# VHH binders against Probable cyclic pyranopterin monophosphate synthase (moaC): the designs that were tried, part 13

Target 1, 244 residues: Probable cyclic pyranopterin monophosphate synthase (moaC), of Pyrobaculum aerophilum (q8zyf8)
Amino acid sequence: MIVDISKKPDVFRYARASANADVKKCNTAVAAKAATVASRYLPFLHPLPLSATAWCKDGKFYVEGIAHWQTGVEMDVLFGVLVGLLGSGAVKIENLRVEIKQKQTTPPIIENVNTSEAPITREGDLVASAYGRMKVVNLDIVKNPVEKGHPIYAAQTAAALNAKRLCELLGGPCPSVQHFKIEIITSDSVEVRTFIKARDITPAPEALFSAGVALLTIWDMIKKYEKDENGQYPYTYISELHLD
Key: E = the ipSAE of ESMFold2; O = the ipSAE of OpenDDE; V2 = 0.75 times the mean of E and O plus 0.25 times the DockQ between their complexes.

## First folded at step 3 (VHH)

Design s15 (framework vhh_h_nbbcii10_fgla)
Fold by ESMFold2-Fast, scan of step 3:
Structure s15 (fold): chain B 244 residues (1-244), chain A 121 residues (1-121)
Amino acid sequence: as target 1 above (244 residues)
Amino acid sequence: QVQLVESGGGLVQPGGSLRLSCAASGFTFSDYSSYALGWFRQAPGQGLEAVAWISGSGGSTYYADSVKGRFTISRDNSKNTLYLQMNSLRAEDTAVYYCAAEYGDSYYDYWGQGTLVTVSS
């Protein structure tokens, strides 16, 4: 379900997310746009009016976001980092995490960064596999229904739907998907493997995206159990996401 | 580590006023630990009732119909303290008053220990 937030106060909600990746370009415009529409892709995430800014620094990709709304923006900025890195040609993403999130009564200051969009072009194999790992505090909760539903079943469905939709965010042609499968396992962490076959262009970005969407869907669904006493995520993050 | 401590309760006559305070420790009201803050009460033999909520100066406020126009919620971020100004007190306002901090959808909301308000002549 989409949780009822109607009784929550409108306050300024801020978050900044980051990840490590070795990329040749920094496609911040794609990241900022993705953050603002994250609720169209993560099934239980609330739509909200988000202002987002992205930047690269010292081997990290960053997205920050602000909304005056009844819910937090951490999932929106995490989604922005994921999509921004995929739009920047990343094939390996490490330590996708929330650096900080805040509620406040005064508007936060946002960096004013001018960005340029680059065309997305694709060459490569017509079959791709991806692996992702997410560290969480409460693994047992992932295996059972929570208020929003069953995290694993929701993640499988979200991943399958979104395997066909990354091109809406990156631009350019969509792969003609012929086959998609996903496996989610809970060991000492949440592990995801995706496999995708396309007819015409490489689905490698889609393999990464669907794995990332699965993990972010689980994070969104269990996030109340992952926060510390200050509302932060000291131990929850996507430690790796890469092509097999 | 996170604590909310209420104070300012006591005995007051009908028509009187009291100001309750809730001191927070382990987090601050003016940075990333800023939370929606509120007051709840529980009268003898009754359930818990929400009386007022505030997100900060210039933010949203809520008041229960039973206290609207008589109670005012406010916060002082420099003192890390939440207040409830209670005017025109009635016998039915007699209750233990609790302050609470809300993370949003957090399972681990923290409640103070409570402060007793008795309205009687």
Scores: ipSAE 0.000, ipTM 0.126, lowest interface PAE 15.4, mean pLDDT 81

Design s16 (from c08, 50 letters changed; framework vhh_podentamig1)
Fold by ESMFold2-Fast, scan of step 3:
Structure s16 (fold): chain B 244 residues (1-244), chain A 117 residues (1-117)
Amino acid sequence: as target 1 above (244 residues)
Amino acid sequence: EVQLVESGGGLVQPGRSLTLSCAASGFTFSSYWYGWYRQAPGKQRELVAGISSGSTLYADSVKGRFTISRDNAKNSIYLQMNSLRPEDTALYYCAAEYGEDSYYDYWGQGTQVTVSS
């Protein structure tokens, strides 16, 4: 379910997410836009009026977001980083995490605005697979139904739906998907593997995107169980996401 | 002002039972998700059990031994702890969240549970 927030106060919500990435150019415009529409892709996320900015510095991709609303924006900025890196040509993403999130009654002050665009290319094999790993504190929470539903089943459905939708965010041609499958395993972490076949252009970005969406859907569904006493995520992050 | 107040902690011998209570005030009780967390010295705070109106959730370490329940008329959440073990020794916290947010909305001050002879 989409959890009822109707009685929560409208306050300023801030979050910043980051990931390590080795990309030649950072597509910050795509990242900022993706953050504002994340609720259209993550099934249990609330739509909200988000202002987002993105930048790259010292081998890291950043997105920060601000909203005056009844819910937090950490999943929106995480989604922004994921899509921004995919739009920047990343085939390997490491340490996708929430750096900080805040709730306050006065508007937060932000100082960095950085805009750039990278060309989006579609060269490669017509078959792709991706692997993702997410570290969590309580793996047993992932394996059980929570308030929003069953995390693994929801993630499988979200991944399948979104395997066809990355082109809406990046622009350009959509692969003609012929086959998609996903496997989610809990061991010492949450592990996801996706496989996708297309007729006409490489679906490698879609393999990465569907894996990332699966992990972010699980994170969103279990996030209240993962918070420390200060509402932060010191131990929850996507440690790796890559083609293999 | 919203408050969560825990009670029922104490020193008990292994194999015994304790019931922790969390009394909530200052808000509409039925709209919230509730959880019990614990923190042992030198360890991170971990979820023990959670409850919403339609579901319950338990950490693997306490499944079959602990039961979480709620009483909407009394604005209270309970944690029934059976077959207590030394490794259950920790400060136990009650937490409440209204819907979805980046923070738990409210935390209690904690109640100490010590399991030893």
Scores: ipSAE 0.006, ipTM 0.418, lowest interface PAE 9.6, mean pLDDT 84

Design t02 (from d04 with S31K S56K E98K; framework vhh_8h63_2)
Fold by ESMFold2-Fast, scan of step 3:
Structure t02 (fold): chain B 244 residues (1-244), chain A 122 residues (1-122)
Amino acid sequence: as target 1 above (244 residues)
Amino acid sequence: ELQLVESGGGLVQAGGSLTVSCAASGFTFSKYAMGWSRQAPGKERELVAGISSGGKTYYADTVKGRFTISRDNAKNTLYLQMNSLKPEDTAMYYCAAKTYIWSSGEYTYDYWGQGTQVTVSG
C-alpha cells in the first residue's frame, strides 16, 4: 500500500545520498531529474514536489533533495544516485547510502549548480547479469509482510517492471527485452541477482537498474524498522552493486 | 567567535513598513546561507525568509509578497524589508545561520543572535 500520510505535518524534508563508483564522467542532470520522478518507479513512494541537485567529488556521486511535504525524501535521492551513476556509465557501485536526512520548520537552502551532461556510451553483450547486496539491521522483517506488503514479492515485481523503463531516464533507444529473471536471497544480508536478455542492444544498465530497484523497494518498505531514534540509517546501505 | 547582532525592531502601525538588520562577525559571511526566523509568545519558531550565499531566496507563505530578504556581503549584513505589516507579524525576529546543507554539509548552526522585537499595532 501507499501509506496514509495525511495526518503528518508539512515541514521541510532534506536528504543527501552518495555512492562510490569508478566513472570517468559525471551525468548530474540525469541524477537530479531521476530524483524528482522517483515515485513513478518505486511503487510505494509518495509523489512530492522535490528540488534536487547532484554533483561528483573525490570518487563519490552525490544527490541532495528538499521538499516541503508530509514524508521524507531519502528514497528519492537514493534513486537519483543510482540512475545518475548508470547514466554516467557505472558498472560497479559501492556504498550507496543516505548520508543525512533532516526534518525542520525552516527551509534548507540549496545553492544552484550548473549541471553538466556527458554522452552515454551503450555497447556490450546482449545478455547481462548483475549482483547487489544490502546490509540491514532487521533481516527477519524482510522475510515477512509489513504494512506496505511483502518486501520480496514487491521487489520482484518492481524490478521486472523497471527492467524495461531505464531508457525513459537515460534517453536513447530502449533494449527489446526478451527475458528477465530475478532471485532474492536473505542470508546475512539481502542479496539480489538479475539476468536479462535483449535482442538489439546491451541490457547491462537494465540488469544493474533492476537489481538496484529491487533493493531500494525493500529498503523503502522496511525503513521504519531501520531508523534510529534520530531518524538516521546507522547500518542500512547497499554495499555493492555490479555486473557479474 | 561567530556572532550575529540584530537591530531595527520597534513599534509600527498596521500597514506600515520596517527594515531589520543583522550584523555578522567572526566568520566568512559570504559563504553562509542566512535566514530570518520569528517567534511570537506561545507559538513555534517560524522561518520567514532565507537566502543562500548565491542569492537564491525562499519565503514562508505567511510573508510571501510582503517581505524581502537581502544581503550585503561587503558589509557582512543581512536585511529583512517588511511591508504591509499586520498585527500577526508581532514577534521577536532572529537572525539565523542555519545549516542549509550544501555538498560539504559542514555548516550546522542555529539561531545565534539575541533577536529584535517587532510590535505591530492597529
Scores: ipSAE 0.000, ipTM 0.095, lowest interface PAE 22.2, mean pLDDT 83

Design t03 (from d04 with S31R E98R S103E E106T; framework vhh_8h63_2)
Fold by ESMFold2-Fast, scan of step 3:
Structure t03 (fold): chain B 244 residues (1-244), chain A 122 residues (1-122)
Amino acid sequence: as target 1 above (244 residues)
Amino acid sequence: ELQLVESGGGLVQAGGSLTVSCAASGFTFSRYAMGWSRQAPGKERELVAGISSGGSTYYADTVKGRFTISRDNAKNTLYLQMNSLKPEDTAMYYCAARTYIWESGTYTYDYWGQGTQVTVSG
């Protein structure tokens, strides 16, 4: 279910997300673009008029976003960081988190640091596997249906659909996917493993993307149970996401 | 209270040089992209130079190769070095910070100062 926000106030919604990653060049244009269209990829996100900016500093990738709308933008900026890092050639992402989110009646003042899109190259094996881990407070909620549906089943479906769609965000040729498999395990955290086989070009970015989408879909579905008294996420983050 | 104070303008002969300065206060200067715009009587305001927080620069074709924008984050000061000045460069010069316009969903330059007049004779 896409939750009814029609009675929520139109206020300025701000969020900033970050992750640790060691990349040689930052594809900030792809990150900003991805954040604005995140609702096309995460099944329960609301479409909204988002302005997003991205930058890299000291081994971290950042995306911030702002909208004058009836819902928060934290999932949009998290998605932007994920796609921006994949578009920057990252094979390992650590500590993907929301640094801050705010709502206010007056417009925030922000700097635009977006750059031109960098070329993306694909070289590697025609088979790829990825692993992701997300820390959550309410692990038992992940195992059972919530208002938006069943988190694990929704994540499996979103991951399978998105394994074929990363090329829409990065540009260039799409891998001809021959096989996709995902496993989601709840232990002391939410763990995801993806496996993908393609005919023509490496699906390694798609393995990472589908794992990340699965985790973000679960986060979005349980987020009301993860927020502290100030609406922040002190305990919820994707601790690792890497090729296996 | 956000404040930008432009200075350094004056009368100069064609072919001469001037540096105009902008002193910023009331905000974290180092976090903002900044720019210089100019407006001659009867003309629209034109962005002539911009500089990001990281130091990347932009110049309008009318001033490219003649003007240099720079910033000193320790002094909260923005500079525009103007060389090979032409009578067509005569204008009020305004310092600006780049901000987001919510109504249009676009970025613009906001002006909080009175400007500094540059007049090029001959």
Scores: ipSAE 0.000, ipTM 0.144, lowest interface PAE 17.0, mean pLDDT 84

Design t04 (framework vhh_gocatamig_d2)
Fold by ESMFold2-Fast, scan of step 3:
Structure t04 (fold): chain B 244 residues (1-244), chain A 122 residues (1-122)
Amino acid sequence: as target 1 above (244 residues)
Amino acid sequence: EVQLVESGGGLVQPGGSLTLSCAASGFTFSKYALAWYRQAPGKKRELVAGITSGGSTVYMDSVKGRFTISRDNAKNSVYLQMNSLRAEDTAVYYCAAKTYVWSSGDYEYDYWGQGTLVTVSS
């Protein structure tokens, strides 16, 4: 379900997310745009009026978001970083995390370091697989239904739907998807593997995207159990996401 | 002493425009975020728009596309340009200032103005 936020206060909601990635150019426009429409892709996110900015600095990709609303914006900025890196040609993403989130206070000032667009190009095989790993506080919560539903089943469905939709965010032709599968494993962390086959163009970005969406969907569904007493995420992050 | 002084309120017809101004003194303006709040008779005070020291903006849903917040650090002023005004925009509008420094938890602004009345009526 989409959780009822109607009784939550309308206050400033701020978050900044980052990830490590080595990319030649940063597609910051795609990142900022993706953050503002994240609720169209992550099934349990609330639509909200988000202002978002993105920048790159020293091998890190950043997105910050600000909204005056009744819910936090951390999932929106995480989604922005994921899509921005994919739009920047990243094939390996490390330490996708929420650096800080705040409510009820005016956000700190973050400067845009790199706001230029980078064109996307698609070269590669018509078959791709990706692996992702997310560290969480308690894996038992992932295995069972929570208020929003069953995290694993929701993640599988969100990943399959989104394997067909990344091109809406990156622009250009959509791969004609012929096959998609996802496997989610709970070990000492949440692990996902995706496999995708397309007829016409490489689905490598879609393999990464669907894995990332699965992990972000699980994070969103369990996030009340992942926050510390200050509402931060000291232990929850996507440690790796890469093509196999 | 710190002071925020609003001006620009008044009576305007539906569909009209007004620009509110807030002049600040007594603090390092460029380091502060500023916001416009409003309170209509019998209703709660609500955030209308905010602007950080770096210029990032936030708007409440019902005013998006109609209102624009801006700042001028040389003049120590913040502005709210209000277009396509509606009867439901009738309220006392307040200027508020807060340092950009993160505070742990509570909802507050460091400084508030006295308010300026906006009436949208024929």
Scores: ipSAE 0.000, ipTM 0.104, lowest interface PAE 19.7, mean pLDDT 82

## First folded at step 4 (VHH; framework vhh_gocatamig_d2)

Design u01 (from p12 with S102D; at its last look DockQ between E and O 0.83; V2 from the best seeds 0.74)
Fold by OpenDDE, look of step 4:
Structure u01 (fold): chain B 244 residues (1-244), chain A 117 residues (1-117)
Amino acid sequence: as target 1 above (244 residues)
Amino acid sequence: EVQLVESGGGLVQPGGSLTLSCAASGFTFSSYDLAWYRQAPGKKRELVAYISSGGSTVYMDSVKGRFTISRDNAKNSVYLQMNSLRAEDTAVYYCAAEYGDDYIDYWGQGTLVTVSS
């Protein structure tokens, strides 16, 4: 379910997320845009009017966002980082995390960063596989239903749906997916494996995207229990996301 | 005025049991999720158990099967039944209330639980 926030007052909310990736050119425009529409792709996010900015610095990709609303924006900016990096041609993403989230009564000041757009080049096989790993504080929570539903099943569904929707964010043609499968394992961490076969163009970005979405979906579903006393996520992060 | 007042803490032997209570006032109790957190000496405060307004429960891995969180909306109270207590359960336990999934809205002052032989 989408959590009830109907009685919460509007306050200014800020969050910044980042990840490490080796990309030649950063697609920051796509990242910022993706953050503003994250609720359309992550099942249990609230739609909210988000202002987002993205930038690259020293091998890190950043997305920050501000909203005057009833709920946090950390998942939105995480999503922005994921999509931005995919749009930048990343084949490996590391340490995708929330750096900080804030709530305050006064508008936060965010710096305007020039956005750049890079065209996406799709090269590769018509078959692609991806692997993702997420570290969590309480792994057993992921294995059982929570308020928002069962994290594993929700993630599987969200991944399948999103495997067909990346082109809506990145532009260009979408692969005609012929086969999609996802496996989620809970060992010492949450592990996701995706496999996609497409008819016409390489689904490599979609393999990464769907794996990432699965992990973010799980994150969103358990975030109430993963946040620390200050509402932060110091121990929850996606450690790696890469093509096999 | 919003208040969360914990009670029931104390000294207990390993393997023993203890029930914590938290009495709430000053807000619409039934609409809030409730939680117990704990903070051991030299450690950060961590979630122990969570119970939604709808009654769904979540436990941290280390207490699952030993602790039980429950709520009584008629009494504006939340409880933590702690069984098979261990030395590592020694901490100040805090009652918390949350509406939504962003931040904890209200905190109690805490009650000390000491598990020692």
Scores: ipSAE 0.882, ipTM 0.942, lowest interface PAE 0.6, mean pLDDT 95
Fold by ESMFold2, look of step 4:
Structure u01 (fold): chain B 244 residues (1-244), chain A 117 residues (1-117)
Amino acid sequence: as target 1 above (244 residues)
Amino acid sequence: EVQLVESGGGLVQPGGSLTLSCAASGFTFSSYDLAWYRQAPGKKRELVAYISSGGSTVYMDSVKGRFTISRDNAKNSVYLQMNSLRAEDTAVYYCAAEYGDDYIDYWGQGTLVTVSS
């Protein structure tokens, strides 16, 4: 379910997310744009009027966003980091996390940076797989239905849909998907593995994207049980996401 | 003025039981999610149990099977039944209310639970 926020007042919502990745050029324009449309891809996010920017520094990629609205923007900026790194050619992403989220009555100060575009290049075979791992505090709730639905089933569905939709965000032709498989297990963390066959162009970015979307969908569905007393996520993050 | 008032804390032997209560006023109780958090000395405040406005419950692993959260919308109250208490359950317990999967909107003042021989 998309949570009822109809009675929440508008306040300024701010979040900043980051991840580590070694990329040659940062596609920060794609990241900022992806954040603004995240609710079209992550199924339980509320639509909201997000303004976003992105930058990279010292092997880290950042997205921050602001909205004057009824709900937080942390999932939107996480999605922006994921897509921005894929648009930058990343094949390994570490420590995708919310650095901070805030709400306040005055507009927050955001980085004044110009975004940059990079050409999107696809390399790889017509068969691709990816692995992702997310650290969470409350593993048992992932295994069972919660108020928003069943986290694993929702993640499987969101991943399958999104495996066909990354090119909407990056541009260029979409792979003709012939097979998609996803496995999600809960051990000491939430682990996901995706597998894609495509006919025309490599689906390697889509393997990563669908794995990331699965984990972000789970995160969104359980986040009210993961946040601390200040609304932050000190122990919840995607520790690794990479091609096999 | 919004108030969350905890009661029922105290000293209890290991293996004992205790019921915490939280009486709410100043907001539309039935629309809010309710939770119990706890904070042991020198530790961060942590979620213990959560009950949504629709009645769905979530528990920390360490308390699952021993603690039960419940709510009574007619009395604007949320409860924590604590059974098989252990020394590590010693903490200040806080009632919390949240609307819209956002931030905790309201906190109680806390009630101390001490589990010792």
Scores: ipSAE 0.668, ipTM 0.863, lowest interface PAE 1.6, mean pLDDT 91
ESMFold2 (binder alone), look of step 4: mean pLDDT 87; pTM 0.878
ESMFold2, look of step 5: ipSAE 0.583; ipTM 0.824
ESMFold2 (binder alone), look of step 5: mean pLDDT 87; pTM 0.876
OpenDDE, look of step 5: ipSAE 0.826; ipTM 0.919

Design u02 (from p12 with S102E; at its last look DockQ between E and O 0.87; V2 from the best seeds 0.76)
Fold by OpenDDE, look of step 4:
Structure u02 (fold): chain B 244 residues (1-244), chain A 117 residues (1-117)
Amino acid sequence: as target 1 above (244 residues)
Amino acid sequence: EVQLVESGGGLVQPGGSLTLSCAASGFTFSSYDLAWYRQAPGKKRELVAYISSGGSTVYMDSVKGRFTISRDNAKNSVYLQMNSLRAEDTAVYYCAAEYGDEYIDYWGQGTLVTVSS
């Protein structure tokens, strides 16, 4: 279910997300663009007119966004960080989190950063596996249906769909996926394992992307219950996402 | 004027039961999700239980199986039945109302629950 926001007034929404990764060159243009179309990839996000910017600083990748709309943009900017880092050739992402989200009546000021774009280079085997871990406050919530549906099943479906769509965001050819499987485990955290086999080019980015999307999908579905009293997410974050 | 008024708090023995009530006014109650939060001394406010406008419920891990959230739209009220209370359940309990999934829109003033022998 996409949450009903039809009676909410338009107000200015701001959010900033970040993650740590070791990348040589940051694809900030791809990140900003991806944030604006996140609702096409994450199943329960509302489409909204988002302005986003991205930058790298000291091994950290940032995406922030603003909208004058009826709902928040934190998931959109998280998605932007994920895609931006993948577009930058990251094979390991750490501490993907929402730093802050805000709602206000005046337009927020966002960083005006020059965007850079770099073509993605695909190297590796025709098979790829990825692992992701997300820390949550209430793990049992992930194991049961919530208002938006069952988080695990939704994440599995979203991951499978998105495994074939990363090229729409990064450009270039799409791997011809021959096999995709995903496993989600709920122990002390939410763990995701993806496996992809492709016919023609390495699906390594897709393995990471699909794992990330699975986690973000779960996050979105449980965010109502994970937010603190101020609507923030101090304890919910993707701790690691990497190729095996 | 929007109001959320909690009641039912008090002192209870470990293993005991208590029912909290929250009476709401000033907004379209049936359209809102409702929740109970609690804040223990020296700790941050945390979600205890959530009930959507459609009646779906969510509980924090520590209270699952012991607490039950319910709502009565005709009375503009939300309830928290607390069973098998423990010392660690001691906190100020807050009623909350939310439209959407972004922020809590309205908060009650809270009611104190003390679990002690």
Scores: ipSAE 0.863, ipTM 0.934, lowest interface PAE 0.6, mean pLDDT 95
Fold by ESMFold2, look of step 4:
Structure u02 (fold): chain B 244 residues (1-244), chain A 117 residues (1-117)
Amino acid sequence: as target 1 above (244 residues)
Amino acid sequence: EVQLVESGGGLVQPGGSLTLSCAASGFTFSSYDLAWYRQAPGKKRELVAYISSGGSTVYMDSVKGRFTISRDNAKNSVYLQMNSLRAEDTAVYYCAAEYGDEYIDYWGQGTLVTVSS
């Protein structure tokens, strides 16, 4: 379910997310745009009027967002980082996390950086697989239904749908998906593997995207139990996401 | 005025039991999720148990099987039954209430549980 926020007041909600990745040119325009439409892709996010910016510095990619609205924006900016890095050609992403989230009565200060657009290219085989790992505090919760539904089943569905939708965000020709598989297991962390077979165009970005979407969907569904007393996520993050 | 008032803390021997209670007022209790957090000296506050408005429960791994959270909407109260207590359960226990999924909206003042011989 999409949680009832109907009685929450409008205040400025702010968040900043980041990840480490080795990319040649940062596609920060794609990242900022993706954050503003994240609720169309992550199934339990509330729609909201997000303003977002993105930048990269010293091997890290950042997205920050602000909304004068009834709910937080941390999942939206996490989604922005994921898509921005895929649009930048990343094949390995580490430590995708919320750096901070806040609410306040005055507009937050957002860094004033120039955004850039990079050529979106695809390289890889017509069969691709990806692996992702997310650290969580409450691992057993992932295995059982919560108020929003069953985290694993929701993540599998969201990943399958999103495997066919990345090009809406990146543009260009879309892979024709012929087969999609996802496996989610819980060991000492939440681990996901995706496998995609496509014709004509490599689905390597889609393998990464669907794995990331699965983990973000789980995160969103369990975030009530993961946040600390100040609403932050010091122990919850996607530690690695890479092609096999 | 919103209030969350914990009670039932105290000194207990290892292996013993305690029941914590939290009485709520000033908000529509049945619409809120309720939780118990705890904070040991020098440690960060951590979730112990969570019960949704619909009655679904979640426990931290170290207390699962020993602690039980419950709520009584008619009495506007949430409870934590603590069995098989250990020294590491010594902490201040806080009642919490949350609407939505962004931040804890209300905190109690805390009740001390000491597990010692």
Scores: ipSAE 0.571, ipTM 0.819, lowest interface PAE 1.9, mean pLDDT 90
ESMFold2 (binder alone), look of step 4: mean pLDDT 87; pTM 0.877

